# Miniprotein binders against a7ua95r516to809: the designs that were tried, part 23

Target 1, 294 residues: a7ua95r516to809
Amino acid sequence: ASLSLLSISDLVPDLQFIFFWMSNAIEILYFIQQKSPAYMQTIELMDDKAGSKESLLSATISANEEAMTILEEVIMYTFQQCVYYITKTLYVVLPGLLDCNPFGTEPSSEQCRRAAGVCVCAVCVMPEAVRRVVSVFQTTSDLLQQYQVHSEIQSQMFAYLFFFTNVSLFNQLIDKGPARGWFQRSRVLQIQASVKILLDWAKGAGHNHLAQKFFAKFCSTVTILASPPQQLSQMSWKALCAEHPSLKPVQLHRILTQYQLMAELGPLPIWQPSSEDEAYIYRTVDLLESFENH

## First folded at step 4 (miniprotein)

Design Gc
Fold by OpenDDE base, second read of step 4:
Structure Gc (fold): chain B 294 residues (1-294), chain A 80 residues (1-80)
Amino acid sequence: as target 1 above (294 residues)
Amino acid sequence: SAEELRKRAEELIRKVEELIREAEEKGAPEEVEELLKAALFLARLALIRLERGDPELARLLLEAAEILIKRAERLLRELG
C-alpha cells in the first residue's frame, strides 16, 4: 500500500497505544525515583542483623536501577516510534505546502463540518495543504496532552518534528525550487504566507521559541527570496551572511545565484563571497541539510 | 474504596514477588517470568493511578494483573 494514502488519522489508534505506554513508563520512572529514597530509609531503619540488612539494601538498589533502566529504554523506544510514524505522515503532506496557494478560498475541514456545519476556527480557515500539516502537529499535541506526557518529552518531540520539517522543506526548496518555479516572486510570497500560518499555529500552541529556532534556515531562505530585487541588490555578501547566520555559505550562494537567474539580474559584485568564504561556496556536500544532525 | 484498592495492589505486589522467587527456584520458562514482570508493572501502575485520583483505571490495572498472575500460577503448577 503506497505511503501516500496514510493520513495522521489512520495512525491515531497506533499512536494512542504508544503514547499510553510512553506516558505510563514515564510515570512509573518518576514514581521509582521519588519513592526509592524512602524505601531505602525504611530498610535502613529495620532492626535486622547488619548483614541481612545490607544484602536487602543492595538487592533493592539493584532492582530499582534495573527497573529504571528498563523504563528508560521503553520511553526511548516509544518516543522513537512516535517520531517515526509522525514523520512519515509529515513526509507525505509537506510537499503540498510548497505548492499551496494560501490566498485561495478552500472549504473547512470535514471533521468540523460534521460537528458544527461551518467551522470558522483557525484550522478550518487554513488552506487545505497547510491544514494537513497543522493537523499532524495538532494531533500530536492533542495526544501528548491527552496522555499527560511530561513537558520535557513534549518539547523534545516538537523540537525534532520542527527540525524534520525544516530540513524537508529546505531541501525540497533548494533542490526542486528552480524547476518547479518556487523561486518566482509570486510563488515565494505564497510559501511565505503558508509558513507564517504554520508559525502562527506553533505560537498559539506554545512552541514559539522552538519553531523560531528550528525553522530559521527555511525562513531565512524564504525571506531572501521574497525580498524585492531593489532591496536585495543593495545588500553585500557579508551583510547577508550576518543577517542570515543559519545559512551556510554554499547555501546562501546557491540561493543568490538562483535569485539572480530568476530576476534576470546581471552579475552583482556586491554578492561576491569573501575570500574567506570562497572555498566553502563550492562544498556541495553541505548544500542540503542532513536529517542526522539533530 | 481507594484504600481497599491500595491494599489490594500491595498484596498483589507481594504475591508477584513471591512467585518470581518460586519461578526462579523451579527454573520456570521465560514466559512465566514475563507474565509476572508484567503483572508487577501493572500493579505498580495501579498504585500510581490511585495516587492521581483515578481509582477506576487502577481497578482495571489490578484486574489485569490478577489475570496474569493466575496464568503464571497455572504454568508454575504444571511444572511441579
Scores: ipSAE 0.016, ipTM 0.367, lowest interface PAE 6.0, mean pLDDT 85
Fold by ESMFold2-Fast, scan of step 4:
Structure Gc (fold): chain B 294 residues (1-294), chain A 80 residues (1-80)
Amino acid sequence: as target 1 above (294 residues)
Amino acid sequence: SAEELRKRAEELIRKVEELIREAEEKGAPEEVEELLKAALFLARLALIRLERGDPELARLLLEAAEILIKRAERLLRELG
């Protein structure tokens, strides 16, 4: 009965019905859009008496507009329901990705051994926490392909799923990271490796452009945190803003502050915000990302 | 009347499940199965919309479900 006990596999039967109807509603909508002009032209070419032809044309336009409105609402609601169930599942599994050690042997310690300083399990088998996240994306891709959902809707679906994942991971890292030790260099490198697995999956699935766009904020955050102290200390605030335009001043300031605190090679200078950004580095209302797409 | 719409949706869900069993027993064509699965989906979606405070859309979804059910029933009768 708890959401945390649900797996993506448990939702597949219901998702199959929703995807089936979304696909059919889209097809019917396109059919009406394609055939409506030809049908109206047919009415226009008919011999008429005053009022008869115009009445039929007016009725046909009204009926088509009503049908299209209903189909658009069905498409919107089925899309929202798919997104709702899929993101609920993602929300449960995503925190595990931040605690996951792709270089460790924790889930299969007796079979996996370290070789040349790396975990053999990380090379041969995807960590369970990462596998759960990938499974959600793969199941979504499989359902979209099985029901032949138009590519535009597929792109919109993955755009939102990547957006949701990015916001969830970023907010978890920024909000809980200090208490959980996630800003420690060894943990950041583990997070970077886990994210790389997700991005590699997206490339293989044909969604590289969407992943690059919608994961930008979390990827920027991890990239900065994983940077060597020598490299990062040579970057000015303006240069960091230019390379990481997805980060707001308050977000960049928080990331750099955590980096300085967790630097294993000793204390580093605090990066100086530009005078233009100085007013915004303490704007705490902008620290965490919103799940609202506007 | 949100409670009336909820009862209507629950009744339609039960009816569709019965018709699906009947279609399987009669070896009905794929289109009958698809119509019934469609109706089931719309009726379930209506319940979700009612929980979200949208009884107007729920009513429209139930009307659509009833149309699909009637078409499936007609096809099942033709099978004898």
Scores: ipSAE 0.005, ipTM 0.143, lowest interface PAE 12.2, mean pLDDT 76

Design Gd
Fold by OpenDDE base, second read of step 4:
Structure Gd (fold): chain B 294 residues (1-294), chain A 80 residues (1-80)
Amino acid sequence: as target 1 above (294 residues)
Amino acid sequence: SAEELRKRAEELIRKVEELIREAEEKGAPEEVEELLRAALFLARLALIRLERGDPELARYLLEAAEILIKRAERLLRELG
């Protein structure tokens, strides 16, 4: 399957159509919900001519329920399609975030330069790899706002996108990190800085709570890996579990094992899992996060 | 006007019925048929709401139907 290098910009026309439809369907659904009681009451107040009232009431209820059901299905479908297209674009750009060096790159945004000349907005000053990720989220935010999508749906959209991003980044870091040198302290610090930029954007966009919640696992991993050996070696397994509750025992164990190898530390008894966790650290099936858990 | 909305609804119903036939002939995906059926339902519901003196809701329903129709048409063009 030619993963056509579809940028988020290439998908904007299709996304606009879907968002337009989603927003309108939501508006119609709310309209029906608000008007239905008044219609029912109006029918109830009509003169009961030979059972016609009950039949009309029943028919009206059935028609409204059917309409609402169809609209709900449309909303769900359009939501899923948006998520599908947006996550495809994220899938392409997210690996670049792990390879990014945020300390040495000149900011460049071609879109902002075309529109405003020299733009010094927060997105334009970002490293290119970070900017590409943020651009997906910003485009999503802009579209949601442009079409005045209900706040609950916006929240659900960002919740899922942050979830997806966290799972993707976490899994890539755990699986490929050692081989790609992402566990090296210098590289970890770069990753940490890149993620901070993303989190700062999320905060500025009003999604701070969601970002903190859904990025917790990846952030915990990066925090552990960024810790100096002298500091981390003084922390017990239990203390690390308590400080990083988003990590499963198997995940924490994997992170610590790889850290130990990278830092050339000997066996550390203090990092030995508790008897309670010992059975869980070998559950490799739980090592990587699933995209289905949302 | 209510009469203009009624005419619009009737035209949309006819258009959807034609598109359903075309979709069947082309062996279109189930998604296309679902969109068209939904559009047909919304357009018919709009007529009912017009008869009940609610042109505002009818207008929204027709707009929704038109969006679904446009989507179905796009999908049908991609098959061809």
Scores: ipSAE 0.018, ipTM 0.356, lowest interface PAE 5.3, mean pLDDT 84
Fold by ESMFold2-Fast, scan of step 4:
Structure Gd (fold): chain B 294 residues (1-294), chain A 80 residues (1-80)
Amino acid sequence: as target 1 above (294 residues)
Amino acid sequence: SAEELRKRAEELIRKVEELIREAEEKGAPEEVEELLRAALFLARLALIRLERGDPELARYLLEAAEILIKRAERLLRELG
């Protein structure tokens, strides 16, 4: 039975078996790559009076290549299954991150945290919605560590999870943000604080570089929306594009338009994109991000 | 134990050889034969590792062989 409310904890037993299979396949692949030459050398040094050495050597090469190819496919298959179940869980919990408030709650057991330029008060706490997202990442990290999955595979796993999270949050903010009030200053500051908690977790887990790379689009969006009006009004279109290279022209234009409407400031400078850039500004098909890696 | 792993490896080799014959008789896709030949190779490597005093690596090789065997068995059931 598949319930839409299944938590990451409910999936742990199934994930444990898949991670175990993946870890074993990875170790065997590396074993073959490292030690196979020694077995080949042993065959090559055999006395071939019986005329079987060439056949045995050919069969060993063929079998070795087939084994490596199939182990790679097993690794990819198990990786994709883990990604499927983990991202399905993330998809359910991520929308709550845009609606939660990390301010205005007295600190519990968590030490007071000071995020420069983010906190409205001196104290921030982890909202339950943020805790649910962090729990998915932490459980994944714990399983990868318990089954001693190779660090390169661990990095690829978190690269994809951060990519998925970034796309999900960005698309929801751009598509539903105006109707949900998410572009209002108070909401933007709450979103910024919540994202900071996720980025701090990633840094603590050793994935700071991946988080910086794969959260770039959503972080740029939140940074623009949280920027003081005076700062934005002093920048040209070309300077804004250069400062936020992760955003497509249509995305940047939509964000600035929403910022202008929500801020209700006096006339902002007219941003004049080039004729080439204007073509991209009106490509609505490029407004939302794809979950397929481009 | 090393003796238990040796018997397990020998049993898996016999099972794979029987499945290869079954796949040939059923005219299974080449993918099934490839999976079974790879499993046979891994089980044979496990015996070599046991002879050289490495039961931990032998266990991993046998576990990988079993994964490939289970995939091949699933594909063979779909043919039957």
Scores: ipSAE 0.000, ipTM 0.171, lowest interface PAE 14.1, mean pLDDT 75

Design Ge
Fold by ESMFold2-Fast, scan of step 4:
Structure Ge (fold): chain B 294 residues (1-294), chain A 80 residues (1-80)
Amino acid sequence: as target 1 above (294 residues)
Amino acid sequence: SAEELRKRAEELIRKVEELIREAEEKGAPEEVEELLKAALFLARLALIRLERGDPELARFLLEAAEILIERAEELLRELG
């Protein structure tokens, strides 16, 4: 039964159940909110027959308030459950994105071009690892559309899924990247091409704004790692921080330090922060991102 | 107890299924069917929460289901 959590297709029956009821709860809540004022006015205007008007009005108000509160909790609960199941599946498949090759062979700089922090490759193919991630997003989109979930809820769900994906990929790259060789230029170009496939999917699905907002940190990281060493060495620390506002100074410093250590690229110039720069860099010591925001 | 909540959930599920049939036979407004379907969903979720060791949330879900059922029954009585 735990194996069903490793594949989005295995979760579809459970997710259909949850999405169906979330959609129904949203529609019922909206119906009650829309009809309640008119119904209350109708009761208010009716003749007080058998002295029951005030009792009926009070009972109706109480019942509607209780029903709306309960429906709001059902919507929140089902939303959290959908997010839980989908992110649990994403967590399993996301590391594969950092260790796959969309070019089929080692990439060359001539085959890749930067666009919005992502490398564009003319002959890029979708690796199985990337397809698994895209399938999670596509299945989520299909279910939201099938059950006609309000666009605002759809946007909130994808905002969270993109946030989760960004944090997960960033933390994996920072934590495991040095040991896995992911900071090597050839590997970075593969990662950049794979991320482009995800961002292209998001654009096609109507979520370009959310993707740009919530992938900013990971995209900045990949952009830095894909930058020519000569370009990076010519920039001041202040300029580097200004180019990458989504990265905490301590994160940017860690990325640059690890990049400089890669033997495949040869020795890079070492950024030696001044005392003022060092104080700015270590203003915060939190290296990894939290899935808990506020 | 968890066992009492399970019996309560199973009883509500049976009651809702009967009310859904009644609503279909009477040609009830879509609102009535949606209330009953929501109640059925909540009662089934309560069983899942009980299996996962959350009897407090299960009890809350069953209370929610009962309120929706009462509203649906009221609307069905208005139909005759």
Scores: ipSAE 0.006, ipTM 0.212, lowest interface PAE 11.6, mean pLDDT 74
Fold by OpenDDE base, second read of step 4:
Structure Ge (fold): chain B 294 residues (1-294), chain A 80 residues (1-80)
Amino acid sequence: as target 1 above (294 residues)
Amino acid sequence: SAEELRKRAEELIRKVEELIREAEEKGAPEEVEELLKAALFLARLALIRLERGDPELARFLLEAAEILIERAEELLRELG
């Protein structure tokens, strides 16, 4: 099946299996960490038949260390596999978020229609493109909860997924935005509204801090682009840098340049980079975000 | 049942102990020994979990032990 047809729902059976193993491995690891000392003490309290106790203790310690190492590897592997599959689904649905008109009327999800007719839940009232993205995150959340995965692992998973989402959306906006008209005022406002819906979901799901942290760059970009020309033209380069610290100088410069073109503004001396930043605004290698910096 | 799981655990422990002896006799790679040691550990842990009234975790541990044993057996067959 072409990657383009892969939905999160199609991956649920495989993800369930992976989450099952991940959760169980975590539980076993936790058990060994917590109970191994008591087990060792029990062996230590056994009658020392000449040399057998020390050998048994050594063997038990070695077995515990090995088991813990294996379990850690299983946890890491299963985590990576989950992230791999989930990010593939995100890769497919994220472009739709930038093209979404959230002010349009779209039908509720098919799943909710089958169960109760017209569902008015927060997800069902979302635009389809936003709902598809949220569905990936919600399915992930539901699976993590279903299998009672440790909270730290849940946080790490969402941190990475938000990171990936931010990088993907940011890079697409910067690279393709001008050509696709995503820098136009009306389109920017649509993108801003769509992102707000996603952030509101994240807040409702208990991931507000992570979402704010990892979406900062994309949100800053959208905020700048959504600013009225009258307001933005009064802000200096330094002020913009200070207000949007998540943006590199080269990124801010690109955004402002494209904004200027879109708004048909003449050269604005106030947006001229500082002498300190002047060398950095031409570092095109730093323009797009890397997926490796997580 | 908990008793069935206990019996299964005891059987696995015996099997692993036999395989360890076989591995030693054949001069098996360290990997085989490590797999068998891990399996033995998991099977013993399963017994402990059964005593603590956690048959679900015990079952899981036994299944994990069986996987390791199977892998060890495969590697041992490749050596003969």
Scores: ipSAE 0.016, ipTM 0.321, lowest interface PAE 6.5, mean pLDDT 84

Design Gf
Fold by ESMFold2-Fast, scan of step 4:
Structure Gf (fold): chain B 294 residues (1-294), chain A 80 residues (1-80)
Amino acid sequence: as target 1 above (294 residues)
Amino acid sequence: SAEELRKRAEELIRKVEELIREAEEKGAPEEVEELLKAALFLARLALYRLERGDPEWARLLLEAAEILIKRAERLLRELG
């Protein structure tokens, strides 16, 4: 069975259980943090009439420490399960974002419904591939809100989802881009427009800072590839490194080589690596990003 | 009712102990056993908090335990 047949909607029942559990675990953790000091104070203030206060105090400390450890592990587990299901869905839909044309005006009948004679034009105008990615992020946001998950955990969730999206899109573009034609200027401009829709969604959802941080590598790549030849040819290697610090030397070198080829700027190297970076432009093991290297 | 919550917690503890035995017998993944251990801890903590006059907190603990138990039961059924 192909995962390309799955939508985020198919996973909502499973996600609801996991988010519900995560929300309850976080709430229990905060109850322990809030009530433990008050309860400990109550023990310390009571008389030793029914036994040793030290015994009850020690038992409470041990129970709270064990509870905190288990709850932290369970929050981590449920967080990882949510991330697993959501990123599995993202992985299937993300490559479509690199192939879609957001400048097209033809809506899909699958996305458009009429209610009271009105078509939902905002959804219909957005390319299907972009809509699918946005739907994953929106459904995640809705579930976090529905189960009242604390804002810090919400931020951690979207940080990871943006990290995953950035790595997935970057690796797909670098690895498969030449064969797929994604480095052609017209395709790069389409990719840039599609990414802007995702970034605009993130800003609207209150996650602009996270999006700026975790999409930096892919955004730098697309920005370079979308630059006019007259502008880019006037920038030195050192200036490009300073403007795009998220890119490793081998990554920047690969991007500039593809740009030079697609823009037909001739065979002579235009961008000369600094002496410090010369050895690092050939580190092929650093070309693609890892999902596990934090 | 505090007495109803106590009965629920005691029933839940017994159920989790049986499920832990089933998980061991079926050679379930470590994750299933950890879910059940977490559920057992939450149910026991609920009883402790009921004794200390915190039924609202105990109710949340039991709700959390029940969700973990249902997830573990689903995974155990998939093992056959």
Scores: ipSAE 0.000, ipTM 0.172, lowest interface PAE 12.5, mean pLDDT 76

Design Gg
Fold by ESMFold2-Fast, scan of step 4:
Structure Gg (fold): chain B 294 residues (1-294), chain A 80 residues (1-80)
Amino acid sequence: as target 1 above (294 residues)
Amino acid sequence: SAEELRKRAEELIRKVEELIREAEEKGAPEEVEELLKSALFLARMALIRLERGDPELARLLLQAAELLIKRAERLLRELG
């Protein structure tokens, strides 16, 4: 398939219809939730006929519960459809982030210098791979704002997208990193710079708290791999676990093992896992975050 | 409760794995496979969210997974 078929822009018309339906369902749900108490109070203030007031209250409660259930299902279905298409697009563009160089040493950098001047190409620029990921997030933000989707749902959407991105990047780095050389110091610094661009975008968009929460695992991994040998060697296993609570013992052990192999540091201090964690560091089934079968 | 959501997630994962085997046996269209893989992804994500103290997000993920499963079941029944 062509690259244009995988673009978030190609999905915008379909996403617009889904966001439109989701926004309408949310507004109706909110209206029912806000007006239901006032309406119930009105019924309570009416003259009580023999059994009719209780019957009306019961019927109103049942009708409101049924309507809210249907609206919640519509919201969940449309939310899921948006998440499905957006994450499918993210999954295609995310691996490029681990293999790009934001420091401007691309073959095209010389053409850029001649066309635009040396200062433009000498500074860090957003690589196309990073721009594609940011474009997915920005398009999502634009659609949520265009259809005035409630802020609570917007937060849930970005929480999910950041969580998905975090898991995808972490699994790619841990699983394919050794073969790709991604644990080498120069490449770790490139990955760190690319991730910073994503985090800066999230901060600018008002999602700093969500980004800090949901990128914690991948950020911890990159932080450890980018740490100077002297500083890392002075930390005990307990101190590393305390600084990186998002990492499972087996994940932390794997990261430290890769750090030692790629850094060629000679004998490192023994990072002794706690007696409680010792059994878990050898459980390879827990190494990768499972976001899909196979 | 978080425990009820965990049991529901584990039940949905088992159900999806069974439906995937059924879809393979029947030679189901790619749409059915995509629905089931998406449902499996969402149910597994729900377990991770519960482990990390976010039962509200877990509940939403499980509801979304259930809707996908219902659609996949309908399409599988139409195949005979």
Scores: ipSAE 0.000, ipTM 0.112, lowest interface PAE 16.4, mean pLDDT 74

Design Gh
Fold by ESMFold2-Fast, scan of step 4:
Structure Gh (fold): chain B 294 residues (1-294), chain A 95 residues (1-95)
Amino acid sequence: as target 1 above (294 residues)
Amino acid sequence: SLRKRAEELIRKAQELLEKVEELIREAEEKGAPEEVEELLKEAKALAFKAILLAIEALRALERGDPELARLLLEAAKILLDEAEELIKEAERLLE
C-alpha cells in the first residue's frame, strides 16, 4: 500500500520491458508461421541423401512445434502481466471517476471570463480523476504503438481493459452508490459526463466498437439513472428490457427499485410493474444469474 | 486448450472458496478484527465472479468464439489473482 503503486507512470519502465518481450515473441512466432510451409516444401523437394530427408523433416516439425509452444507461453505470460499491472492501477483510480465533478473543474478565473462563462471553461478541462483513468489507457496505447504490437493483440488488450473497467464501475455504482449519494440526479449527470469523456477518448483512439460493446452494461445503468422518473413510469417492463438488453432482468429490477427509493418525486411511484410484468421479473432465474448477483 | 484452462480456473476458484470458509471459521474462533471478514467477503465475491466468467468462456467456445473465451479467461484469472492477494492479507492478519 504505497502511493507509487497508484501511478501508471511508476510502472512504465516495467511495462516497457514486458511489452518489448511480448512484441519480440509475437514477431518471431509470425516469422515461424510464415516461413514454416516454405521450408517444409524445400525439404520435400530435396534429394534423399543417405536417408536424411525424413529425419530432417521430422526434426524440423518437432523444433517448430517446440519453438511455437515456448513463444505462445511467453506471449501469454507477458500479456497477463501487462493486464495485471494495468488493471491493478485502474482498480485504484476508477472510484474517483464516480465522485468527480467535470462541471466544477476550477481553471483560472481569467480563462473563465474570456470563455464568456464558467461552464465553458469547466467543459474544456478534464477533471483530475478522469485524467488519471484516461492516462492509464493512453499510456497503454502509447506502449503498444511504441513496440509495434499487432492490432489484434492491441484490440484484445483494450477489450479486456474496457471489460474490467465496466465491471468495476458497475459494481461500485450498484453496491455503494446509494450510500455515497451517487444516485442523486446532480451526481448521476456528473457521472454521465465523466463517462462520456472516457468514451470519447476510446473513440479517438480507434476503439469505439470495443468501448460500445464492453461498456454497455454500465452505460445502460447510467442512462436509466439519468432518465426522468416520469419517462420511466410510462414504459412497460418489456419496453425497459428491450431498451437495455445488456442488463439481466434481475439487474434492471434492482436498479429501478433503488432509483424509486431515492426519488425526490415522492407522491406517486416512479415505476410499478403490472401483475404480468411482475410475474416475468420473479420467474426462476438461471444459476449463472445468481452468481452474477454475488 | 482453452477448455482445459477454463476448467482449471474453476477448480482453483473452488479451492480458494474452500480456503475462505476455513479462514472465516478461524477468524471467528480467534475473535479477529472486522477487517479480516471484509477481506474474505471481497475475496469470495471475486472468486464467484471468476467462476461466472470461466463458465461464459466455455459457452463462448461452444458457440465457436475462442477469442471471446480467451478474453473472459484472462479477466477471470485477474479476479482470481486479486482474491488470492486478499486471502494472503487475511492470513497475515490472523497470524
Scores: ipSAE 0.000, ipTM 0.110, lowest interface PAE 21.9, mean pLDDT 72

